# VH-VL binders against q0atu2: the designs that were tried, part 22

Target 1, 119 residues: q0atu2
Amino acid sequence: MLDKKARIRTSREYRNVFEKGKRLSGRFLIIYYVENALDNNRFGFITNKKIGMAVIRNRIKRQLRAIVREYQGQVKNKHDIVLVARAGIGKSSFEGMEKDYIAIMKKAGLFARNANKID
Key: E = the ipSAE of ESMFold2; O = the ipSAE of OpenDDE; V2 = 0.75 times the mean of E and O plus 0.25 times the DockQ between their complexes.

## First folded at step 1 (VH-VL)

Design g19 (framework fv_recibokibart)
Fold by ESMFold2-Fast, scan of step 1:
Structure g19 (fold): chain C 119 residues (1-119), chain A 121 residues (1-121), chain B 108 residues (1-108)
Amino acid sequence: as target 1 above (119 residues)
Amino acid sequence: QVQLVQSGAEVKKPGASVKVSCKASGYTFTDYYMHWAKQAPGQGLEWIGEINPDSGDTNYNQKFQGRVTMTRDTSISTAYMELSRLRSDDTAVYYCAREPYYSDWGYFDYWGQGTLVTVSS
Amino acid sequence: QIVLTQSPGTLSLSPGERATLSCRASQSVDSSYLHWYQQKPGQAPRLWIYDASSRATGIPDRFSGSGSGTDFTLTISRLEPEDFATYYCQQYDSSPYTFGQGTKLEIK
């Protein structure tokens, strides 16, 4: 599970990432990211009503949190990162979301070269 | 600075079509849904529809189905609303408005200045 | 569609008074999807309160929103001259997006 300290919790903190952060789009995900003044990374997750019904949105959020947790050791420290699900994500598999996350994080320069392997 | 700038006022005859533009600046155009709303003189607001600028997908209020078409041009960050077969009760100010950040919120944080469309014989 | 009914249609008050504006939904609306806009004559609407109770950026603390289910309220604790405008509630708990008919706050 992501520690409470590793989560973006307030509307103000989300807005800071959107307004001052950089943006990169993947197939199913968009990330917004900005360097923070903390000793840790923080993650936020957004699934709007246009993704689908609450059951689908909740499934997507759970799966994204699991993916982020699995790869958190490879993420460059001191960043606030918000993951925004694109409309098409509702038709994606878990593996598809994981692939997209790894690809976009590498493109952003936020991941080690071998994101699938933690040493 | 976020801005939505709409095209100028139009005067049309019944049966004509009108196409209103909304040029966005100060943000990534494809990250935010664009909505259109109607306000007849002295009346309240009525939602016409929305467009996803990323995909081009649209969703219209059933009341306007068959007469409204929404499009966008991502190369110039501009959204369009075309209303056809104009009637006198289409006389109104038309607004574009932005829905923020793919959130669950469904509110409109920035609005265009409005475009007055007058339909008269 | 969810119908939003605002009352009163017109509210005549003086600066310094308290204003209470009502918005009633025809079916239950999650407060996260109930928002308020202010509109002055000749101007576009402006987001005022979102998620039933959160003030938009720059909105004075004399404005507060409350409510849940079918009954929502916008309160202005002490009216200032610039507050006289039309206020609209709006929902998107269910498609389509709908607005109330508005409450016009006018100087007595």
Scores: ipSAE 0.013, ipTM 0.594, lowest interface PAE 7.5, mean pLDDT 86
Fold by OpenDDE, second read of step 2:
Structure g19 (fold): chain C 119 residues (1-119), chain A 121 residues (1-121), chain B 108 residues (1-108)
Amino acid sequence: as target 1 above (119 residues)
Amino acid sequence: QVQLVQSGAEVKKPGASVKVSCKASGYTFTDYYMHWAKQAPGQGLEWIGEINPDSGDTNYNQKFQGRVTMTRDTSISTAYMELSRLRSDDTAVYYCAREPYYSDWGYFDYWGQGTLVTVSS
Amino acid sequence: QIVLTQSPGTLSLSPGERATLSCRASQSVDSSYLHWYQQKPGQAPRLWIYDASSRATGIPDRFSGSGSGTDFTLTISRLEPEDFATYYCQQYDSSPYTFGQGTKLEIK
């Protein structure tokens, strides 16, 4: 599980990212990202009711957190990043989600140049 | 700035169909759900349904199920609501309204100006 | 579906008075999914209060929302002439989206 310090927790923090951040969309994910004034990255996750039933939403959220955690150390510092799950993500495999995450993060230029865990 | 501009007033006979359009601008059309609401004269608001402009997936109020069809044309950022087999009680102002997809709060932050549909013999 | 019942149906008050509008849900609604809209004749509804207690952009601080569970309230501390309108509560705690029947705030 992500450290509390690495999580966006408040609605205000989420809104700040949505309003001031940049947006990129992948197949299963949309990311909003903005620089923060902290020494660490913070991640937020949006799995709204339109994704599916609570069981599905919770599963997706857990999977996304796992993915983010896996690649956390390779993300450029000082960013707030919100992952928004798209409607079709419920039918995606974990590998598909991971692939999409990597692709979109690369496109955003959020991975460190020396990142070595990225396919 | 975000704007939702709807098509003009319609007058229809019972049994006919009406298709109302809602053109969105000022934001990424596919990032927000588009909803439609009905407001009969002097009455409150009733939710008709929603469409995901990205996927085209729809969800309708059961009350309108079978008579309503929501579509979109992403190339022109326009959502459509078609209501068939019109009857007198379909006379109302119909609104399109945007729901932020990234939020899980289920509110409508922008509305079209409304389209009056009158059904009369 | 969740039924929202607003009361009173009509509220007649004068400028400067305090207005209290009630929205009661048929079952518990998470505050994050309870919202209020203002509508004036001939106009579309406008988001007014969201998340039960948060004012939308540009909404004066004389408006406040409160409540939890099944009971929610919109309060106007001191009515201004422009505040007279119909107010609707709305929920999406569960599908389908539903609105209250509205409270018409009119000038006495």
Scores: ipSAE 0.036, ipTM 0.722, lowest interface PAE 3.7, mean pLDDT 91

Design g2 (framework fv_recibokibart; at its last look DockQ between E and O 0.05; V2 from the best seeds 0.00; counts 0 for: pae E 6.7 > 2, placed apart)
Fold by OpenDDE, second read of step 2:
Structure g2 (fold): chain C 119 residues (1-119), chain A 121 residues (1-121), chain B 108 residues (1-108)
Amino acid sequence: as target 1 above (119 residues)
Amino acid sequence: QVQLVQSGAEVKKPGASVKVSCKASGYTFTDYYMHWAKQAPGQGLEWIGEINPDSGDTNYNQKFQGRVTMTRDTSISTAYMELSRLRSDDTAVYYCARSGYDYWTEGFDYWGQGTLVTVSS
Amino acid sequence: QIVLTQSPGTLSLSPGERATLSCRASQSVDSSYLHWYQQKPGQAPRLWIYDASSRATGIPDRFSGSGSGTDFTLTISRLEPEDFATYYCQQYDSSPYTFGQGTKLEIK
C-alpha cells in the first residue's frame, strides 16, 4: 500500500486534479496530473463499474497501486496524479498494464531523467 | 432516482458507541464521496468527515478525530459512521450526503433523511 | 479552518419583501466552492445555490447568489411563503468543509 501522504485522499484533492490537471490517455489508463505545492507526489485511483465486477475492480486497484509503488521513486516530485482505469484494463495482464503506465507517464514527461526502470 | 436512506434513531448511554448506516441507490455508489454531518438540536450543520467508497480513504474533521470511524460496504452500497465514547453533546441528527470527485460537483447534492442519536444517562 | 459567518442570525420578513442573506468567510474562498443550502424543520438540508451563483435544479428565479473572495450573498427578490426556512452557506474549498451558522428566515 502507498503511504498515506502519497495518496490523494479527499474529494477536494481529486477535484483539483480533474479541474486543473492535464489529461493523457493510454491503452488501459487515463492519467490526470497537476503540480502540487508539496515535496512529494500523491496518487489517486479510479475504477468505474465499466471495467468489471467488484472483484475485478479491486484486483485492478491492487495492481495499479503496485505499479505506482514500484516506479514511485522515479517520478518527478510535486505532482498529484490520478489514474483512471479504462474499460479494457480488466482483460489486460499486469505486464500490459505496467507497460501502458510507463508509456503514458513518459509521454507526460513525469519520469525523472535518471529513471532506471523505464527503458 | 438518487436516494440515501439512513438507519433509525438510536438511544445510547455515555461512553457507548453508535453506528449509523446510509444506503445509497439510484447511482454508482463508488463514483461519489460520502460525507457525514452533525446537527445538534436547534443548531447548525457541522461536517464530520468524508469517505471515498471506492478506495476506503477517509478524511475526518479533527474535532472528531479519534472517535469517528467511517466505513463502507460496496456490495450493498452502504456507508457507515461509527462514533465512540459518546457524550451528551453528541446528541444530534446525523446526516449522510454525497458529493462528486471525478466529475463536476455541485456541493452536497443529495442527503439522507437523518438519524437522531440521543445520548443520555 | 475557514470560518463562515452568516448574517443576520434571524431575518423576519413578510411575503413579497426582498431578503438579503450574507455569508462572510474568514479567508478567501473560490466562488466555485461556495454553496447554499435550504433547510426546513424536520427535513434534511437541500442544495439551493452552488458555485456561489448557480441555482440548483428546480430552484425558482427569485433566488440569486452572488459574491466572491470573502463576501457572498443570497438574495430572494420577492419572498413566497414556502421560502421561509433556514439557509446555510458552505465552503468546499478547503478541508474541513465548514458551514455557516445559518440564517433563519421567518415570517414577520
Scores: ipSAE 0.834, ipTM 0.934, lowest interface PAE 0.6, mean pLDDT 94
Fold by ESMFold2-Fast, scan of step 1:
Structure g2 (fold): chain C 119 residues (1-119), chain A 121 residues (1-121), chain B 108 residues (1-108)
Amino acid sequence: as target 1 above (119 residues)
Amino acid sequence: QVQLVQSGAEVKKPGASVKVSCKASGYTFTDYYMHWAKQAPGQGLEWIGEINPDSGDTNYNQKFQGRVTMTRDTSISTAYMELSRLRSDDTAVYYCARSGYDYWTEGFDYWGQGTLVTVSS
Amino acid sequence: QIVLTQSPGTLSLSPGERATLSCRASQSVDSSYLHWYQQKPGQAPRLWIYDASSRATGIPDRFSGSGSGTDFTLTISRLEPEDFATYYCQQYDSSPYTFGQGTKLEIK
């Protein structure tokens, strides 16, 4: 799974991204993002009760981490990025979430190369 | 300050039902899932099920399916677990617990004090 | 269901020693859903480590969690008297959610 060095872990770090970061909404996802002073990117994931039961929220969070991991090489370095799942994400497919992630990352200017898994 | 306060100890006969309450305070009751867990004397923890306090949706461990019912009353921020057709091996401390350590993790961050249910003839 | 097996069942050590507690899963568990709890006699469990490696608020830095897949470890670098308790691992990855049987840390 996603390396712990690449995770946003504390409430203070999440608050920093929300307060200082930019916001961009997709179909199923909202991202908040800000440049950091580290050597790497860090990701945070938020799935709230509006999405559904804990098992559904945990599945969504796991799938989002898998998507982020798959495309991490294409993300411009030195950013803290928080993904917030919207209520409707529980009805989406894995492919739907992946497409939404690629679209919002491109729109945010956070992809350094094209968003293909093979390039 | 988050608190979960459970109802007091119960003594029941085999075949009876017991209903345990868990009153929440210090947070928005409908924002966190509530779980119930069983701990038999000298044993470890066993998850019974969960309830979404906002919708009322439940998910039960198959071992207790058909005997457990979880409900809530949002007007008094209280969750309930009812266990029916009690057997001697239902003797245990029952805990309620909130899932969520802030909004980015699902660990059980606050627990009730526990309710001892004794089933004896 | 995912079975979590903790070892040893009982660990007898003295204050000042290092403790290593293991939790093995019958199938892969995403580390984001592997949590550890501390329980003292007569008390409710308390969240200790969440997401395999993150310390809960107020937990001393002598505690660390690690692992991924099927093998997880809780380490206490230098035992203090207040650390003697039972520790449970838990997976919250798939329903039914399960706990290990616990490791009881006791004074030698």
Scores: ipSAE 0.008, ipTM 0.652, lowest interface PAE 8.4, mean pLDDT 87
Fold by ESMFold2, look of step 4:
Structure g2 (fold): chain C 119 residues (1-119), chain A 121 residues (1-121), chain B 108 residues (1-108)
Amino acid sequence: as target 1 above (119 residues)
Amino acid sequence: QVQLVQSGAEVKKPGASVKVSCKASGYTFTDYYMHWAKQAPGQGLEWIGEINPDSGDTNYNQKFQGRVTMTRDTSISTAYMELSRLRSDDTAVYYCARSGYDYWTEGFDYWGQGTLVTVSS
Amino acid sequence: QIVLTQSPGTLSLSPGERATLSCRASQSVDSSYLHWYQQKPGQAPRLWIYDASSRATGIPDRFSGSGSGTDFTLTISRLEPEDFATYYCQQYDSSPYTFGQGTKLEIK
């Protein structure tokens, strides 16, 4: 469970990340990220109708949330990070999404030094 | 203080339409989702749908798809819900309620006072 | 859709007693999106407990929420006269967002 402090909550907060942040694409995910003025990280998620039916979108949201929770302690602090699900993510496995997330976060340099021992 | 003020009660005939307004104050209207819920007399709550006031994007409960339209006017911080082809079982109190952007919320933290819509022959 | 079933439908108790209200989901619900509302006749619902266990601002600590997965509970340790109302659980995890049918807590 992500603490409410670690959640991007408002349209303005999302827009700030999209407008000021960096963008990296993976196979199933796009991340946008920007430094914030807090002592902690915040995460947000975007899914939409083009991914598939509601049951599929709901599954994707729950799986991405679980992935972020698993690795959140290993992410460098002071970042706002938005995960955007790409079209086609509905055909991915949890494992496929997880690998994609790890790869993108490593490429972005967002894992803390000790967290780089993951795989 | 955050406040949601809804339009007054309405009496309609079957087959008509109704448009309920919800005026927001005390916060930045476009930063939060707006939801609508139905409560028939003596019954529980039923979610109708939501609108993102920033983009105008909507997401409706399939039960109401095709009969409901949610809109907003950001210049006056007001959300609207229109329900068409009214039936007698549409008689209910309709609420607007606010939530955080997307599903990262503390639930529906502020509610309008409700608008009674009565549909009778 | 996720169906939330509350039990009991009506709970008749006296002030000073402990109340236990159950909410069962037809599918697993992330606790971060399971919320409770209080509603009194003629009034709008009020957010009471969010994220399964966190009290909304100003809610007395005699109210506690717990549970995960499919089973959630609202507990009132010692009922006060103002606590008699209808309580709804809500999931905001999966669209369409749904409410339980309510538990009416009434004075015996």
Scores: ipSAE 0.048, ipTM 0.716, lowest interface PAE 6.7, mean pLDDT 88
ESMFold2 (binder alone), look of step 4: mean pLDDT 93; pTM 0.951
OpenDDE, look of step 4: ipSAE 0.821; ipTM 0.928

Design g20 (framework fv_recibokibart)
Fold by ESMFold2-Fast, scan of step 1:
Structure g20 (fold): chain C 119 residues (1-119), chain A 121 residues (1-121), chain B 108 residues (1-108)
Amino acid sequence: as target 1 above (119 residues)
Amino acid sequence: QVQLVQSGAEVKKPGASVKVSCKASGYTFTDYYMHWAKQAPGQGLEWIGEINPDSGDTNYNQKFQGRVTMTRDTSISTAYMELSRLRSDDTAVYYCARVDYYGSEFYFDYWGQGTLVTVSS
Amino acid sequence: QIVLTQSPGTLSLSPGERATLSCRASQSVDSSYLHWYQQKPGQAPRLWIYDASSRATGIPDRFSGSGSGTDFTLTISRLEPEDFATYYCQQYDSSPYTFGQGTKLEIK
């Protein structure tokens, strides 16, 4: 679980990231990201009904939080980042989601390429 | 074998638009991002933008934002770059190039042969 | 945007000599996103060195890349006639992705 300070909490904060941020799409994930004026990174997570039933959406959201938490030390500081799960993510393995997250964060310039070697 | 084949040279008048194509073969078209770069005569390379062929999502260099549009047709594995309101300084060779997003290989491994666009009155 | 400045603009050398090509970034670039391309007249660029130091497939071991932060170098230990070309450094660390202006390696 991410510390509450590392979570985007309000609809206003989500809207700020969507309106002012950059967008990058991966195979299973889309990220929206913008630099913040805080001392830390904040993450948001969106799983919509196109993914599947609530039980599947909740599982995906928990798995994405676990992935983000595992790699949070590799993320460049002072960013608000929202992860949006694409419809096909329900068919992915945990490893598949992790790979996509690492790829998209590296492409965004927010993450070191050698992150997979931490584990 | 991987190939990126671009459309032929074009001569346009100032104010016109040009649409360059890049046909991919030898790989799964939707697994690689397609980028476009400009090279004016005797000059270096300049990145224009990119498209995700799976989603159609684009990201443009702000210098070209408002004049460039990137699209793709997955049924024929072809990416397009359209540049509007052409000026004389748009005279250049335009290249497409692919990036393996899912392999976490963020470099241009294969390039098209280039398309010369000449803008003159 | 990150500006990449290459030096020298033109490097005149003879076959058999050592070439050192520099690429300096206006801000820090992760070496995993710094790449070099070779281009000959009338041809598309070719990937030459990726991730600052890894040779692309088929590239001779006389080529080496090094560097981190803001300073990157491409070295050719013993020039062959086929090595005379323009070399571009490029960063993929942040959008817009940028190229250096190129170093033209020419026969003296």
Scores: ipSAE 0.000, ipTM 0.550, lowest interface PAE 16.8, mean pLDDT 86

Design g21 (framework fv_recibokibart)
Fold by ESMFold2-Fast, scan of step 1:
Structure g21 (fold): chain C 119 residues (1-119), chain A 121 residues (1-121), chain B 108 residues (1-108)
Amino acid sequence: as target 1 above (119 residues)
Amino acid sequence: QVQLVQSGAEVKKPGASVKVSCKASGYTFTDYYMHWAKQAPGQGLEWIGEINPDSGDTNYNQKFQGRVTMTRDTSISTAYMELSRLRSDDTAVYYCARTYEGWYDSAFDIWGQGTLVTVSS
Amino acid sequence: QIVLTQSPGTLSLSPGERATLSCRASQSVDSSYLHWYQQKPGQAPRLWIYDASSRATGIPDRFSGSGSGTDFTLTISRLEPEDFATYYCQQYDSSPYTFGQGTKLEIK
């Protein structure tokens, strides 16, 4: 699970990201992102009824949090990032969501260099 | 089979508004983003913005922000771009185009035929 | 925003010659998001090369794309009459998405 301080929680904070941030779209995900004035990254997650039943939406949210947590060490510091699940995500595999997340984060220039490389 | 068909040429006076349509067929309209691009006579292409036909969410190029509005009607698989407070330098061919999203091909694979908008007094 | 600069603006060549068209980005662009389009007068642009090096469906093998970082190239190994057109590079790496100003390939 993501630490509380790594989560976007309030409507005001979500509104800030939507209104001031940049947007990039993937196959199953849309991200909105903006640089913040904190020492850490924060993530928000949005799923709507168009995705499916509550059980499906809850599964998607949990899987997205797991993916974000797995890759959080690779994300460039000081960003607020909101992930919005698209309608088609309900039929996606975990692997499909993971690949889409990686693709859009790379496209946004938000992935940092691998720590095991001499750079 | 897959095609985007745009509305016909428009002639407008400075200060007026124009609304161009782009009707999609041969695919599921809500599965792909719709983009709009401008091409002034003899010039290159300039990206205006995009709309997610499923959600209605839009993202505009800052240069057009405040004058452009993109909408869609899913019941007729049609996207619209409205440009207000027209100036002479808005005279151009306007194109709609769709994209695939994600790590797959993000290129503009299907384009409309273009709509000529002429702004003159 | 990322500015794409294409050179030359006009390239005058004869059928049978090799054409090399350059696209330079003001900052690094992932090759997976660099695309090329062909446009003929009075027509909409057509996708030609995607992901810097992959030919779109139906595009002849005399066309190749290459490059990474800030420097990308479209090469036509042996020009045919139908290849004379304007070519645009485009980046989809970050919004706002941008196009180069085009290279017009003209017969001479």
Scores: ipSAE 0.000, ipTM 0.537, lowest interface PAE 16.4, mean pLDDT 85

Design g22 (framework fv_recibokibart)
Fold by ESMFold2-Fast, scan of step 1:
Structure g22 (fold): chain C 119 residues (1-119), chain A 121 residues (1-121), chain B 108 residues (1-108)
Amino acid sequence: as target 1 above (119 residues)
Amino acid sequence: QVQLVQSGAEVKKPGASVKVSCKASGYTFTDYYMHWAKQAPGQGLEWIGEINPDSGDTNYNQKFQGRVTMTRDTSISTAYMELSRLRSDDTAVYYCARHSDYYEFGYFDYWGQGTLVTVSS
Amino acid sequence: QIVLTQSPGTLSLSPGERATLSCRASQSVDSSYLHWYQQKPGQAPRLWIYDASSRATGIPDRFSGSGSGTDFTLTISRLEPEDFATYYCQQYDSSPYTFGQGTKLEIK
């Protein structure tokens, strides 16, 4: 589980990322991201009503946090990043979400680029 | 500002049904899930269920399944909770409450003032 | 269903004293889904602490929340007269979403 200091928790902080950040869309995820003035990364997660009922949204959010936590050491430091689940995410596998996350983060320049083709 | 305004107190006989309304203002009604909770006299809170105001999809606590129906009217930003086949132990204050679209939080940030439903023989 | 047990049921204290309210879950609850509400007689509940430890807007810094797993605590460092109310913990980790039975803070 992500430490509380690594989470975006207030509406104000989410609004800041949406207003000032860059947007990048993947197959199942959209990320909004902006450099912060802190010494660490912070992540936010939005699984809104388009995803489904609360139990489904809860499951997707927990899976996304697990993916983010697994790759947190590879993320370029000092960024606020919000992951927004797209409506189709409920049909994806865990591996599908993971691949989408890696692809988006690499495209955004937030992950190290690999010389080899990795998706 | 965000406000949830509920309909007035109701007195019903056993076996009847009651429909409570919750009118939302100060935000986009279809962007936030609406929940309903029950509080019997002198007791704690009990979750009844939720509705997605955009789709109309609902999810109910099994304890109330078969007797509760949640609906909404997007043209007037109003959510409804209907409880049928009323029993004396349905006497309670019923609250509507808004769930934030920032799902990371998962809390009920605004509540209606409550509607007292009395079921008397 | 996750059962939340709050203790004590009633806590009698005087203004100026420290209050410690306990909430224990029947199974592990992610702290991100554990919240506290304050309720005064005749009023709707009001969000007080969310995500186990984050104060809601306008809540004084004398209130703090802590805990993880099955054990959660709400602490009031120095009671003020307006703090005497019933406090409920709530979990949003799994459906059906549940509340504790409440701890009533009453003036001694």
Scores: ipSAE 0.015, ipTM 0.629, lowest interface PAE 7.1, mean pLDDT 86
Fold by OpenDDE, second read of step 2:
Structure g22 (fold): chain C 119 residues (1-119), chain A 121 residues (1-121), chain B 108 residues (1-108)
Amino acid sequence: as target 1 above (119 residues)
Amino acid sequence: QVQLVQSGAEVKKPGASVKVSCKASGYTFTDYYMHWAKQAPGQGLEWIGEINPDSGDTNYNQKFQGRVTMTRDTSISTAYMELSRLRSDDTAVYYCARHSDYYEFGYFDYWGQGTLVTVSS
Amino acid sequence: QIVLTQSPGTLSLSPGERATLSCRASQSVDSSYLHWYQQKPGQAPRLWIYDASSRATGIPDRFSGSGSGTDFTLTISRLEPEDFATYYCQQYDSSPYTFGQGTKLEIK
């Protein structure tokens, strides 16, 4: 579960990540990530109309949240991470999304060294 | 301290329009989505829609689509909900409520005191 | 849309008793987006439980929330007079965001 403290909460916080963070693009996802001054990670999700109708966007949001929750315990601490869904994600499978997430997070070096669910 | 102060009660005839205001204070107005909810007398809560005060983007419940317009004036940290073509079943207390987070997460952490709108012939 | 069905509609109990309020969703709801509000007559709703199981600021520990998937519960271990009110569950998982129809907790 992504509780309140694990959430990017304000537009200012989102902007901070976009402005100061690093950007990496995957097949279905773009991530922006930056170190924070906290003891925990915070996640944000961006889905725009390019993805598709509201029903699709809602589905994608739920799926991405599920993926992030699944692996959140394996992510290095003290990061704000924003996931931006790319237009093609609407046609991807959950497994495809998960694979892309894992790949991009690995590329970003955001998984902890002792992570055990990323192989 | 966060406060949402709504405009006063309204009495309207069928077919008319009503515009309820919600003035926010104690926080950065543009950083949080504003929601509106309807509560008919003796009934439960119904979500009407949301607005991004920063961009002005809105998302409405389809039930109100075509009759509701949400706007904001950032210069005075005020959100507005206008409901047109009023009918008797629009009689209700309308609430504005701040979303605790930006975008995907969160809950309604602060509420206005409510605005009674009465629609009668 | 996700329909939240609360039960019972009315719950009549006495102070000191245990109250169990149910909120059932028509489809799975992420616990992070299931919240409870308390409302007393003539007042605006007030956040009570968020993220299914977290008490809002100032909420006594006799209140607890639990559940996942489609079944969520608000429990009051020992009712106090001030606890009698209407409680609504609400989901922010998917638009349109919806509330349950409410459970009115009244004094027996």
Scores: ipSAE 0.025, ipTM 0.702, lowest interface PAE 4.2, mean pLDDT 91

